# VH-VL binders against Interferon-induced protein 44 (IFI44), part 18

Target 1, 152 residues: Interferon-induced protein 44 (IFI44), of Homo sapiens (Human) (q8tcb0r1to152)
Amino acid sequence: MAVTTRLTWLHEKILQNHFGGKRLSLLYKGSVHGFRNGVLLDRCCNQGPTLTVIYSEDHIIGAYAEESYQEGKYASIILFALQDTKISEWKLGLCTPETLFCCDVTKYNSPTNFQIDGRNRKVIMDLKTMENLGLAQNCTISIQDYEVFRCE
Key: E = the ipSAE of ESMFold2; O = the ipSAE of OpenDDE; V2 = 0.75 times the mean of E and O plus 0.25 times the DockQ between their complexes.

## First folded at step 14 (VH-VL; framework fv_lumrotatug)

Design p5 (from n2 with heavy chain L104I; at its last look DockQ between E and O 0.74; V2 from the best seeds 0.82)
Fold by ESMFold2, look of step 14:
Structure p5 (fold): chain C 152 residues (1-152), chain A 119 residues (1-119), chain B 107 residues (1-107)
Amino acid sequence: as target 1 above (152 residues)
Amino acid sequence: QVQLQESGPGLVKPSETLSLTCTVSGFSLSSYYIHWLRQPPGKGLEWIGIIYYTGSTDYNPSLKSRVTISKDTSKSQVSLKLSSVTAADTAVYYCARDRPGWPIYFDYWGQGTLVTVSS
Amino acid sequence: EIVMTQSPPTLSLSPGERVTLSCRASQSVDDNLVWYQQKPGQAPRLLISDASNRATSIPARFSGSGSGTDYTLTISSLQPEDFAVYYCQQYTRWPLTFGQGTKVEIK
């Protein structure tokens, strides 16, 4: 049974064109493989550049990693939000996958302005990041599903 | 309590290998990453590379073909080797610590050691 | 590679004056910017991270601002101990890069 992406053809094309025209090959889908960042990283490490796409009620947001995720190793991260056909982006910069996919860090102790919490199925962002991505302030972003693609 | 100290020869001949050691104290190499940087006389800083707790490295592409960073955790030491040196490699060399994760900034630096490349 | 350009190269001022230092990036760094102070014979000292966050024990007269490609370090009232070279650094992408520095010296 083939695992199919939640991305529409149009959204897939928009994301491909924005991030260098690379083919997107599905590596992980939360609703299929489990909403656990450990499973995500296990499937997505050492895959070259990857695109993480997060589906919420009102938003498609995510993160593009320019280098392979590897344990403890920095990768350059570009955050994005896709609204209608417009992409907004904010460079998080060099970040380790453990800090980006943090499951237990609160805002008071967070080492990053953007966290993907698979266990609690939410995304945590500070107000500056929300503003720069064109998102409404003080919104909790729930994870209905999230997917990671290899960018070939 | 936190200290980093660079050591090694101050004079290196052209075409030879520059070899430096960073000795750390007051923290563990399993908890922090070490970067090497350099500053040519009268110029700005240049990042050389990083060594991760796993022993993996990332290097400045401009130096990657000539540089090796390694560590000896039991001695609390991180080594820098730069091969085939020229006068352009004359600089003060620093090691600096990085708290893993985000953002990248250097809260502690060694005092630096001047390496002169001259015949 | 992101090139960081600082201006002016040198600034001669008296104690008590306000200092404004510029740092420009060749592409947007989105606040992934650090400021350091370096005195002769010493290693750099962290002043500001994330473009505007003052490091522990750094006096309030130091402030950082800016966005995108253009960033500024301000010293509101120069003290005798502030005569030094100031560097900016980006951490958006490898390799880490620094500006060439701005020397703040006594007039």
Scores: ipSAE 0.766, ipTM 0.894, lowest interface PAE 1.0, mean pLDDT 89
Fold by OpenDDE, look of step 14:
Structure p5 (fold): chain C 152 residues (1-152), chain A 119 residues (1-119), chain B 107 residues (1-107)
Amino acid sequence: as target 1 above (152 residues)
Amino acid sequence: QVQLQESGPGLVKPSETLSLTCTVSGFSLSSYYIHWLRQPPGKGLEWIGIIYYTGSTDYNPSLKSRVTISKDTSKSQVSLKLSSVTAADTAVYYCARDRPGWPIYFDYWGQGTLVTVSS
Amino acid sequence: EIVMTQSPPTLSLSPGERVTLSCRASQSVDDNLVWYQQKPGQAPRLLISDASNRATSIPARFSGSGSGTDYTLTISSLQPEDFAVYYCQQYTRWPLTFGQGTKVEIK
């Protein structure tokens, strides 16, 4: 059985257009493959640019990586929030995938402004990031599902 | 105490390879990233490249074809090689420590070592 | 690459004066900006990260602000030890790039 994305056709088109018109290929889906960050990174590393889409009750948010995720390596990360048909973005900057996905807090002592905590099914975001993404909620967003796409 | 120290020849002939070593102490190269930077006399800073705790590297595209960064964790040493040097490569060369994660900043630097390219 | 432009190139001031240094990026860096101080014959010293986060042991008179492409380092009251060259650096994407520096010299 093929794994299908939760993205609607419209949302997919919006995201594609925003991030350079690239093709999105589903690599990982939390509700299918689990919400273990290590497993996610094992599957999604070395896949070229990737788009992580996080589904919350009221929001679609995520992160675009301009480079392949690789263990311990920096990738340029662009955060986004999709509200209806409007996309807001905020550049997180160079960040390791382990930091972004809260995989090894012992090695990365400083919290980022944006963290995807699959284990606890939440996104941790500081107020500044939330404001810049146009989000008016608590710093914690519950994750209903997340998907990772190859962008090519 | 965290320390970084650059070492190597202060004079290199044109077309030769510049070789420097960064010796660190007070921390492990298995836990930190090391960057190489340079600063021509009287000018600003240029980022050369990074070596991750995994041994992987990224380089400035402007220098990528000539630069090699490597490390020996057991010796607490990071090496920089810059091939085919010209007078434009004359600079003070720094190694600097970067804590893995976010954000990126250099919290500790070597004192720098001047490398002059001259015939 | 993202080009960082600092202004002015040189600033001549007296101790006690307020200092405002500008750093402009060729494109938005969204607060991914670091400020360094460099004194003659020394390596740069970290001052500010994430545009406004003052590094450990950095005096309170140093502050960073700005957004998008425009950032500012402020020294509320210039001290004798503050005469130096200041650099901004972005970490939004590779390669890391620095401004050309602003020299703060004594009038």
Scores: ipSAE 0.923, ipTM 0.960, lowest interface PAE 0.4, mean pLDDT 95
ESMFold2 (binder alone), look of step 14: mean pLDDT 92; pTM 0.933

## First folded at step 16 (VH-VL; framework fv_lumrotatug)

Design q1 (from n2 with light chain S28D V29I; at its last fold request DockQ between E and O 0.85; V2 from the best seeds 0.86)
Fold by OpenDDE, fold request of step 17:
Structure q1 (fold): chain C 152 residues (1-152), chain A 119 residues (1-119), chain B 107 residues (1-107)
Amino acid sequence: as target 1 above (152 residues)
Amino acid sequence: QVQLQESGPGLVKPSETLSLTCTVSGFSLSSYYIHWLRQPPGKGLEWIGIIYYTGSTDYNPSLKSRVTISKDTSKSQVSLKLSSVTAADTAVYYCARDRPGWPLYFDYWGQGTLVTVSS
Amino acid sequence: EIVMTQSPPTLSLSPGERVTLSCRASQDIDDNLVWYQQKPGQAPRLLISDASNRATSIPARFSGSGSGTDYTLTISSLQPEDFAVYYCQQYTRWPLTFGQGTKVEIK
């Protein structure tokens, strides 16, 4: 069966326009392929720029990687939150995919501003990041689903 | 104790290749990234490139065509090669440690080694 | 590349004075900024990451602030050992880039 995105047509268009008119091709969907971040990275590495979209109740947030995810390599990450038709953006900066997807939690005990924890189905986000993305401080981001798109 | 130390010839002739070695101790190159940076006398810092724990590299576009970074994890050594040097490549060269993940910063540095390009 | 511009180039002060160093990025870097201190004949030393996160063992008199393109390193009370050159560095995207440095010298 063909896997279809949870994105509405409107949301997809908004995201495409925001990220320079890129075409989105669905690479990974949590509800279909699972929420193991290692599996996600294995499937999504070396796919060029990618857009990860996280669905949580009334929230759509995610991360755009300007470079291909590659094992252990830094990629420039841009975080976003889509609320209704408005997009907020916050540059996470150079970050490894393992860190972004919470694969190296035990490796270094360093502060994190944003992590996608598929295992526990939650997004770890500090107050600064939440504020800059326009999210309420008391907002809990429980991952209902997430999708990774190739952006080309 | 974490230590990094640069070594290599302090004098290189124009058009030749600058070769430096960074020897590390107190940590493994399989767990950390090493960056090379340089600082011309009396000037600021320039990032040269990075070698990841996987052995992959990224380079500053301004130097990419001339730079090669490699490592021997078993020897705890990282190498820098800069080809076709000119006087503009005269600088103190540093290797610095970076822990994988986020944020990116250099927590430990070598003391640096001066490389002068001169005839 | 992202251009980092520091100001002033040189700052002459006396011990005990408040120090304010500026770092400006050519585009928004969203707190992806590091501050280093460099003394003569030494390698840079990490002071601040993530714009405001003080590194381990860095005295409390050092603080980082700012947002967007404009960031500041503050030394609340300048100590004799603080005379040095200070550099800012962005890690928003490759290549990593540094400001040209601000020299804090004794008046």
Scores: ipSAE 0.937, ipTM 0.972, lowest interface PAE 0.4, mean pLDDT 95
Fold by ESMFold2, fold request of step 17:
Structure q1 (fold): chain C 152 residues (1-152), chain A 119 residues (1-119), chain B 107 residues (1-107)
Amino acid sequence: as target 1 above (152 residues)
Amino acid sequence: QVQLQESGPGLVKPSETLSLTCTVSGFSLSSYYIHWLRQPPGKGLEWIGIIYYTGSTDYNPSLKSRVTISKDTSKSQVSLKLSSVTAADTAVYYCARDRPGWPLYFDYWGQGTLVTVSS
Amino acid sequence: EIVMTQSPPTLSLSPGERVTLSCRASQDIDDNLVWYQQKPGQAPRLLISDASNRATSIPARFSGSGSGTDYTLTISSLQPEDFAVYYCQQYTRWPLTFGQGTKVEIK
């Protein structure tokens, strides 16, 4: 029972080229392993750089982590949106995985500009981040599926 | 109420190890991250490293081979050791508090302690 | 590492004047910028986070702006207590880096 990516060959190559030409190895897929951030982090911690890809209707958005996710540890996060063949990016900067993958904004002292809520299958994003990624203000940001790749 | 206080020897000989302690009060080291920074006299700030509440660390690559940051949560203390010091390591050393998550900034700093490296 | 360059190195001004300080990053930092104030003999004090968000207790005369690689700190009407050195810091990537400072001093 093999787990296959939802990425098309073209989109995979565009993302690879944008993030340094690294091979993408699938670590996690929400529809297979469960839409839960805990399961995602359990499978994706200590894997080196990773690429999180979120599928929402006609949008592909996500986050590239330049360092391994580790409990409580900062990683440099680059957000992206892929529209047709064009990537827009916005650097979130140093952020902990618990802040990036969170379903309760009241748990932290300051709200993040971007959060992935696997349990409710939503991306929480402020207007500034949407605009910087070139996303329409009324576009859907629901998670149809999301995947995480090791970048090697 | 929140306080950070650096302490340690003000004079260190070349080739020896600089050792400082940051004592914190008004908050828990299990809830906040502590960074060490330094400022050579008349110059700008340089980040040395961070210790996370898990005990793991990240260091400035320029210092990584010589630096160790550790903590004792029960004593509310974070330690800095910098080995093989030279005159270039003369600076005011600060510890600073980081609320985990985003964005990364320092909301509280210690008063700083001057460490002079000389023969 | 991301190099932060501040200009000018020194400004000599009188109280009441408007001050603009420049901070330039060696690569895009996308608003991941903090401003600090440091008075003689003191530790740095947080002014602005996320390029434009004023910290609590910071007077409204302080404001931050900019984008990409180029950022500014503005003091709309300089007060006697504002004479200090100002530093910018990025938090886009490790290591954290600071500009070398702009000294704002009494003319």
Scores: ipSAE 0.795, ipTM 0.904, lowest interface PAE 0.8, mean pLDDT 89
ESMFold2, look of step 16: ipSAE 0.778; ipTM 0.898
ESMFold2 (binder alone), look of step 16: mean pLDDT 91; pTM 0.928
OpenDDE, look of step 16: ipSAE 0.931; ipTM 0.968
ESMFold2, fold request of step 17: ipSAE 0.743, 0.791; ipTM 0.889, 0.899
ESMFold2 (binder alone), fold request of step 17: mean pLDDT 92, 91, 91; pTM 0.934, 0.920, 0.918
OpenDDE, fold request of step 17: ipSAE 0.935, 0.935; ipTM 0.969, 0.971

Design q2 (from q1 with heavy chain S31T; at its last look DockQ between E and O 0.76; V2 from the best seeds 0.83)
Fold by OpenDDE, look of step 16:
Formats: structure tokens, sequence, C-alpha cells
Structure q2 (fold): chain C 152 residues (1-152), chain A 119 residues (1-119), chain B 107 residues (1-107)
């Protein structure tokens, strides 16, 4: 059985338009492949630019990586929040995938201002990041599902 | 304590290859990144490239075709090679340490070594 | 690449004065900015990361602020040891780029 995206046609179109009209190919889906960051990275590394979409009850947020994820390597990360038809973005800057996906906090630098914790099904971000993404300060992002797309 | 030290010839002829070594102590190259930077006399800083703990590298596009960075973790040494040098490559060359993850900054630097390109 | 432009090129001041250094990026860098201090004959020293996060052991008189494309390094009261060249650097994307520096010299 083919794995299908949770994105609606409209949301997919909005995201595609925002990120240069690239084609989205589903690489990973948490509810299908498991919520383990190691599995995510195994599937998503060396795939070129990627778009990670996180689904919460009331929010769609995520991260676009301009470079291919590779072990321990920096990629330029752009965070986004999609509210209805409006997209807000914030450049996280150069960040390793292990840091972004909370793979090893002891090996890498201190937690970033934005972390995707699939293990605990939550997104961790500071107040500044929430504000910059247009999210309420009291916003809690519980991950219902997350998907990673190849963008090409 | 953390230390970095650049070493190599201070004079290189045009068209030859500049070769420098960065020797580190107080930390392991298996857990930190090393960057090479340079600074022409009286000028600002230019980023040359990075070598990751995996041995992978990224280079400044302006120098990519001429630059090679490598390392020997067991010797705590990082190497920089810059081929086909010209007078424009005259600069103080630095190696600097970077912690993996985020944000990216250089917390420790070598003292730098001047390399002059002249016939 | 992202071009970083610092101003002024040189600033002549006396000890005790307030210092304001500007750094402008050619595009939004969303606080991905680092400040360094460099004294003659020495390597740069880290001052500020993430636009406003003061590095360990950096005196409180140093502070970073700004947003979007415009950032500022402030020295609340210039000390004799603060005369140096200051550089800003972005880490939004490769390649890393620096401003051309601002020299803070004694008046």
Amino acid sequence: as target 1 above (152 residues)
Amino acid sequence: QVQLQESGPGLVKPSETLSLTCTVSGFSLSTYYIHWLRQPPGKGLEWIGIIYYTGSTDYNPSLKSRVTISKDTSKSQVSLKLSSVTAADTAVYYCARDRPGWPLYFDYWGQGTLVTVSS
Amino acid sequence: EIVMTQSPPTLSLSPGERVTLSCRASQDIDDNLVWYQQKPGQAPRLLISDASNRATSIPARFSGSGSGTDYTLTISSLQPEDFAVYYCQQYTRWPLTFGQGTKVEIK
C-alpha cells in the first residue's frame, strides 16, 4: 500500500509555491515509519533539499533544508509556520540535522532554538522563535505526525 | 586547555601550492569542526572552508577549485592546501574551532601564520 | 553570498564613551550574527553569538542587538582594552561571510 501525505492539495500547493515551485516527494512519515529520529535521518539523508512538515492539532510547521542532510554536516535551515493560507518563515541558519532532530544532545552543541523531538512527539522552541513564526507564546506543539519530503 | 597552532612555510612562489598544518590540543578532532580562514594584511576576514568530524568538507565557492582540507585525527592535525597561488593569496591564515550543532561560531583560534606569495 | 557591511570604518573615541557599531546584511539573516574583537597581532575573539548572546567571560558592557538586516554592537563604556577592530559574521548560509570591520581607536 502506497504511503500518502497528510497534506491537503491546497497546503501542498502553498508550500510548493513558497519554496520555489519544487516537486515534493514523500520520503518519510512518522505514523508509518515510526517516530524515531535515527530512522528519519537514515531515510532522509543524502536526498537533496528536504521539507519537513509537522502536523499538530492546530498548526502546520516545519523546516526546509537547502542542502542535503548528511551526518554531522551543516545545512541551511528555514523554519516555517503555515496558518490557513499564510506562511511565516524564520531562518534558523546553518544547523546539523542531528541537532534539529534532537538525536544526540551530548555530542552536539546546546539545543537550538527549534528542535523536532519525534521521540517525545513534541516540538521545542523558545519564545523568540514562536514569535517570529507567528505562534502564540502559550502554544504547545504536540506532534500528531510529521513528514519529510524531497524537494526537487 | 584548548589550543590551535598553524604552521608551514611563510613564503610561497606564485603558481605553487600553499600548505599549512593546524595542530590542536585540549580537544579531539573527532568531536569538533575545524575551519580555515584568512586575512590579507590590513583587510578583513575570509572563510576558506570547514572539515567536519566525519572528515567531510565544505569550501568557499570562491576558492573551492583550489582548496583541499584534510585531517589526521590521531595526530590532532588539520591540513590546508591551496593550489595555484597568486599575490592575492598573501594573508594571515587561521584555523579555528567550531562546536557541532547550532549556532555556528568560532570559540577558539590559532594565532595565525603569515603566508606571503612572492617570486 | 550574503554581503556584510560595517559602519563606520573607523571610530575615534575616548575611554568612558558609549560605542555603537553597525553591521548590515544584504538580506535578512534572522539573528544569525556573530561579533568578534581583534587586537593588533592577535586572532579574533568571540564576543556575541545569535546577535545578542554574550559569550562566556565577555564583560557586560558588550551587548548585541538588531533584527532583519541591521545589527548593532554596543559598548556601554569604552575601556582602554576595548580599542580594537570589530567584525560581524553571518551564519545563515554558506559561505560564511564577514563585514570589513570597524576600527575603534583612541581619540
Scores: ipSAE 0.931, ipTM 0.968, lowest interface PAE 0.4, mean pLDDT 95
Fold by ESMFold2, look of step 16:
Structure q2 (fold): chain C 152 residues (1-152), chain A 119 residues (1-119), chain B 107 residues (1-107)
Amino acid sequence: as target 1 above (152 residues)
Amino acid sequence: QVQLQESGPGLVKPSETLSLTCTVSGFSLSTYYIHWLRQPPGKGLEWIGIIYYTGSTDYNPSLKSRVTISKDTSKSQVSLKLSSVTAADTAVYYCARDRPGWPLYFDYWGQGTLVTVSS
Amino acid sequence: EIVMTQSPPTLSLSPGERVTLSCRASQDIDDNLVWYQQKPGQAPRLLISDASNRATSIPARFSGSGSGTDYTLTISSLQPEDFAVYYCQQYTRWPLTFGQGTKVEIK
């Protein structure tokens, strides 16, 4: 089944230029494959560098993983926010995918300053991370959709 | 309580293999990660590598061709082997515990064991 | 590889003095910085994580600050037990790297 990205050509170009990838190949889309981080990780592990793009009302934010996601294995994570045509970034650093993609926040509260909760369709972010990404203070980030791309 | 202890020969001849064991207690190798580090006498720290609960590893590229980290979960032991040693490998060797996730820091360390590479 | 450079290499100080230790990264590490204290014959001891978060049981006289590539450890009033070598470590990407250390010694 052909799945099309919500990412516009302009935004795709901006992200490619920023992260150095030649092209983005869609691996996962929440609205098609289900808003479950387990499904996301099953499709996205062992794919080399990946770009996770999160669509909210007035925000495009996400995470770039420099190494393959693998069960329990650290990958270097760069967070980003795209506002209009401007990218802000904040390096989360070495982080395991289970910490970044928290599947049951009530049981697995992570100390991470940035968490993607697919099940509740929310991004959890502390004040420091919001400020460094240039996001409005006290903004609630709901996930309208999210996608993961392989970066080739 | 949480404890890590390095053990192995204190003297290793050049060109031979350095072999060390880290014995842990008070926590499980199924849930925590172990790193190896070293510190040449009077100098700073160098990260050698990590072993994950799955048994996979990541190594410092500067040592990757010569290093192997492995574990025996049933014995609560993590092993370090460094082949083809030279005098430059003389150091105090540490194992250290990492609570997986973020941020990455070492909350518990072994006492360290000095390994001297000499004829 | 991210190179961590500490300065100065040695500080000779008296108890009660305020000391600041510098750690500079070869590229932005965005607060992915840890400070350790190491006394002679001992393993390193965690002081500060995430650039400014004091570890449990670490006295309030220790504080961390900085951003981007430049970070500082401050000891507001040096105590006799604080004479040691201090190391910074980054965890932005592999390999983990440490500064070469700053020795804080008496006088």
Scores: ipSAE 0.767, ipTM 0.895, lowest interface PAE 0.9, mean pLDDT 89
ESMFold2 (binder alone), look of step 16: mean pLDDT 91; pTM 0.926

Design q3 (from q1 with heavy chain S31Y; at its last fold request DockQ between E and O 0.80; V2 from the best seeds 0.84)
Fold by ESMFold2, fold request of step 17:
Structure q3 (fold): chain C 152 residues (1-152), chain A 119 residues (1-119), chain B 107 residues (1-107)
Amino acid sequence: as target 1 above (152 residues)
Amino acid sequence: QVQLQESGPGLVKPSETLSLTCTVSGFSLSYYYIHWLRQPPGKGLEWIGIIYYTGSTDYNPSLKSRVTISKDTSKSQVSLKLSSVTAADTAVYYCARDRPGWPLYFDYWGQGTLVTVSS
Amino acid sequence: EIVMTQSPPTLSLSPGERVTLSCRASQDIDDNLVWYQQKPGQAPRLLISDASNRATSIPARFSGSGSGTDYTLTISSLQPEDFAVYYCQQYTRWPLTFGQGTKVEIK
């Protein structure tokens, strides 16, 4: 029995078309593999470009990494929100995976405008990022589930 | 106090290898990344590359075939080597500190060292 | 990849004047922009990160603004120590790139 994505056919098509028509291959699903950044990174590092999709109530949000996640290494990150059939995006820019996924916040001691906290099942983002993604004003979005796909 | 100091020969012959060392103090290379940059006299800045705590690197594609950045954490040193130099490589060379994560900016710079490639 | 273009190349101004420096990116950089000040014979000095966040020791007369591809650095009342070259830098993608600089000189 294979792990199946929560992503609908329509949303998968929209995301594929937006990010260059690449095939999405499921690498990680929080509800199956555990809501832990360490497990996510163990499965998702060194996989080439990846798409992280986060499900929260009426929101589908996430991050596209243009390079492989690698320990401590910068990758160019594009944030997105998919609402109905519309994608909004905001470039976070060069960011390390440990900062994006809260793997070692104390070691890096760096503020970020967008952070995925698998342990506490929440996404932290600032007001500017919410506004540019077209999201309602709040400080925290809960994670019902999240998935990471290899993009090839 | 945080300090970075570039050192190395100020004069290099064409076709030879430029070698510089950045010696750091007041912080650990285990927790901060070092970049190399250069600035030709009277011109703007060009990013050369970065070395991560793991020893991995990223380089400017314009220089990638000729550049190597390495480090010796026990000596608090980061080295730059640029092979096959020409007069176009004459510049002030800087090392600069990056607090890893986001946003990416340089909070401390070395004083810079001029390297002249004499034809 | 991302080309940063600064204008004007040079500004000649008197102390007390307001100055606005322009930095334009060849594609959207979404506030991933840093401003530096460089005086002759010195290394660059960080002024502003993330388009608008002043570094700790930077006077309030410096401010950054803009969005998308178009960004500005404003000095509200030019002081004698502000005559320098100003550079913008993007960190959206590798390689990091800088603008060519705007020289602010005394009239």
Scores: ipSAE 0.763, ipTM 0.892, lowest interface PAE 1.0, mean pLDDT 89
Fold by OpenDDE, fold request of step 17:
Formats: sequence, C-alpha cells, structure tokens
Structure q3 (fold): chain C 152 residues (1-152), chain A 119 residues (1-119), chain B 107 residues (1-107)
Amino acid sequence: as target 1 above (152 residues)
Amino acid sequence: QVQLQESGPGLVKPSETLSLTCTVSGFSLSYYYIHWLRQPPGKGLEWIGIIYYTGSTDYNPSLKSRVTISKDTSKSQVSLKLSSVTAADTAVYYCARDRPGWPLYFDYWGQGTLVTVSS
Amino acid sequence: EIVMTQSPPTLSLSPGERVTLSCRASQDIDDNLVWYQQKPGQAPRLLISDASNRATSIPARFSGSGSGTDYTLTISSLQPEDFAVYYCQQYTRWPLTFGQGTKVEIK
C-alpha cells in the first residue's frame, strides 16, 4: 500500500509555494519507516533538496535543505514553522545532516539551535530559534510524526 | 595542542599549478574538516574550499574549475592544488580547522604561507 | 554569493574607547555570522560565532549583536592588544564569504 502524507492539501500547497513551487515527493514517513534518524538519512541522502516536515500537537515545523543530504557534508538549512496559513522561516545555515538529525557521534561545545531527535521523538530548539519561528517559549515540540519529501 | 601548518613553494610561475600542503597535529582529519582560504596582500579573506572527513570536497564556485583539495588522513596532511595561476592568485594561503556540524567557524588556523605568482 | 560589507574601513581610536564595527549582509543571514580578529602577520582569530556567541577565552569586552542583515561587533573598552583588523564571515550558504574588514588603529 502506498504511503500517504499527513499533509493536508492546503498545507502542502502552502509549503510548495513557499519553497519555490516545487513538487513534493514523499520519501520517508516516521510512522511507517520508523524514527531512527540513521535510517532516515540512509533513505533520504542523495535525493536532492528535501523538505522535512515535523508534526506535533498543534505545530507543523521542519527544515528545508537546499542541497542533497550527503554524509558529513554541509547543507544550507532553512527552518520553518507553519501556523495555520502563515509560514515563518529561519535560516539555520550550513549544517550537516547528522547534526540536524542528532546522528553525530562527536559532540562539541557549541550551542544547539535546532535538532530533530527522532529517537526521543522531540525537537531540540533554543529560545532564539523558537522566537524567530514564531513559537511560544514554553512550546514543547514532541514529534508525533515526521516526513521527508524530495523537492523537485 | 592543535596545530596547522601550511607548506609549499612561495613562488609559482604564471599558468603553473600552485601546490600547498597543510600538516595538522593535535587532532585527526577523521573527525574534522579542513578549509583552505587565502588573503591577497593588504586585502580580505577568500574561502577556497573544504575537505570533509569523508574526503568529499566543496569549492568556491569562483575557483572550482582550478582547485583540487585532497587529504591523507594517515599523514595528517591536506593538499591544495590551484592550476593555471595568475598574478591574481598571489596571496597568503591558510588552512583552517572546522568542527563538523553547526555552526561553521574556523577555530584554529595555520600561520599562512605566502605564495607569489610571478614570472 | 552573499556579499558582506563592513564599515567603516578604518577606525582610529584610543585605548579605553568603545568600538562599534558594522557588518552588513546582502541578504538575511539569520545570525549565521562569525567575527574574526587578525593582527599583522598573523592568522585570523575566532571571536564570535552565531552572531553573539563569544568563543572560548575571548575577553568579555567583545560582544556581537544584530539581526537580519545588520550585525555589530562591539568592544566595550578598547585595549592596546585589540588594535587589529576585524572580519565578519557568513555561513548561511556556500560559498563562505567575508567582509572586507575593518581596521582598528591607534589614533
């Protein structure tokens, strides 16, 4: 059976339009393929630009990668939050997919602005990032599901 | 302690290939990225390229066609080759360390080596 | 590429004075900015990352601020060892780009 996106038609249209009118093709769905980020990266690497959509209680947030995810390589990441019909974005900048998805084995003494922790089903986000994405400071982002789309 | 050191010919003729080596110590190239940068005399900094711990590379589009970065992890050495050099390539060349992940910054630099392109 | 523009090109000041250096990006870089200090004959030294995160061992008199396209490096009280050229660098996207630098010199 074909895996279908959790995105509504409207949300999909909003996201598509926001990110250059590109087509979204579902590559990965946590509730179907699991929440092991290593597996996610294995499937989603080398797929070109990707859009990761995270579904929380009342939040749709995620990350757009302008470049194809590749092991250990930097990609320009744009974070977003979709609230109703409004999108807020914040450029995370050059970031490795391993860091973005909490797969990195080397920890450095650097602030963590945004990480997708599939293992613990949570998004790690600092106050600055929350603020810029228009999220409440007391907002807890528990991952109910996440999807990765190819953007082409 | 962490150290980086650039080495190579200080003089290169036009149209030839500039070749430099960055020797690192105090850390492994298996866990860090190395960037090459350059600075023309009295000018600002220009990013040349990066070599990842995987050996993959990214280059500045302005130099991509002429630049090759490689490394020998076992020797703790990173190489830079810049082909078809002109006077515009005269600069102090730096290698710098970058930790994988985020954010991207250069925490350690070599002392730099001046390469002059002249006939 | 993202163009980084620093101002002023040169700043002549005396020790003890407050220093304000400007860095402007050609587009929003959302705090993806690094500040470096470079003294003559030396390699740049990391000062600030993520626009406002002071690097280890950097004196508290150095601070970074700003948002969007406009960022500032501030030295609260200029010390003799602070006379140098300061560069900003963005890491929002490839290629990495630097400002042309601001020289802080003795008045």
Scores: ipSAE 0.935, ipTM 0.971, lowest interface PAE 0.4, mean pLDDT 95
ESMFold2, look of step 16: ipSAE 0.748; ipTM 0.890
ESMFold2 (binder alone), look of step 16: mean pLDDT 91; pTM 0.927
OpenDDE, look of step 16: ipSAE 0.930; ipTM 0.968
ESMFold2, fold request of step 17: ipSAE 0.762, 0.762; ipTM 0.892, 0.895
ESMFold2 (binder alone), fold request of step 17: mean pLDDT 91, 91, 91; pTM 0.925, 0.926, 0.925
OpenDDE, fold request of step 17: ipSAE 0.933, 0.934; ipTM 0.971, 0.971

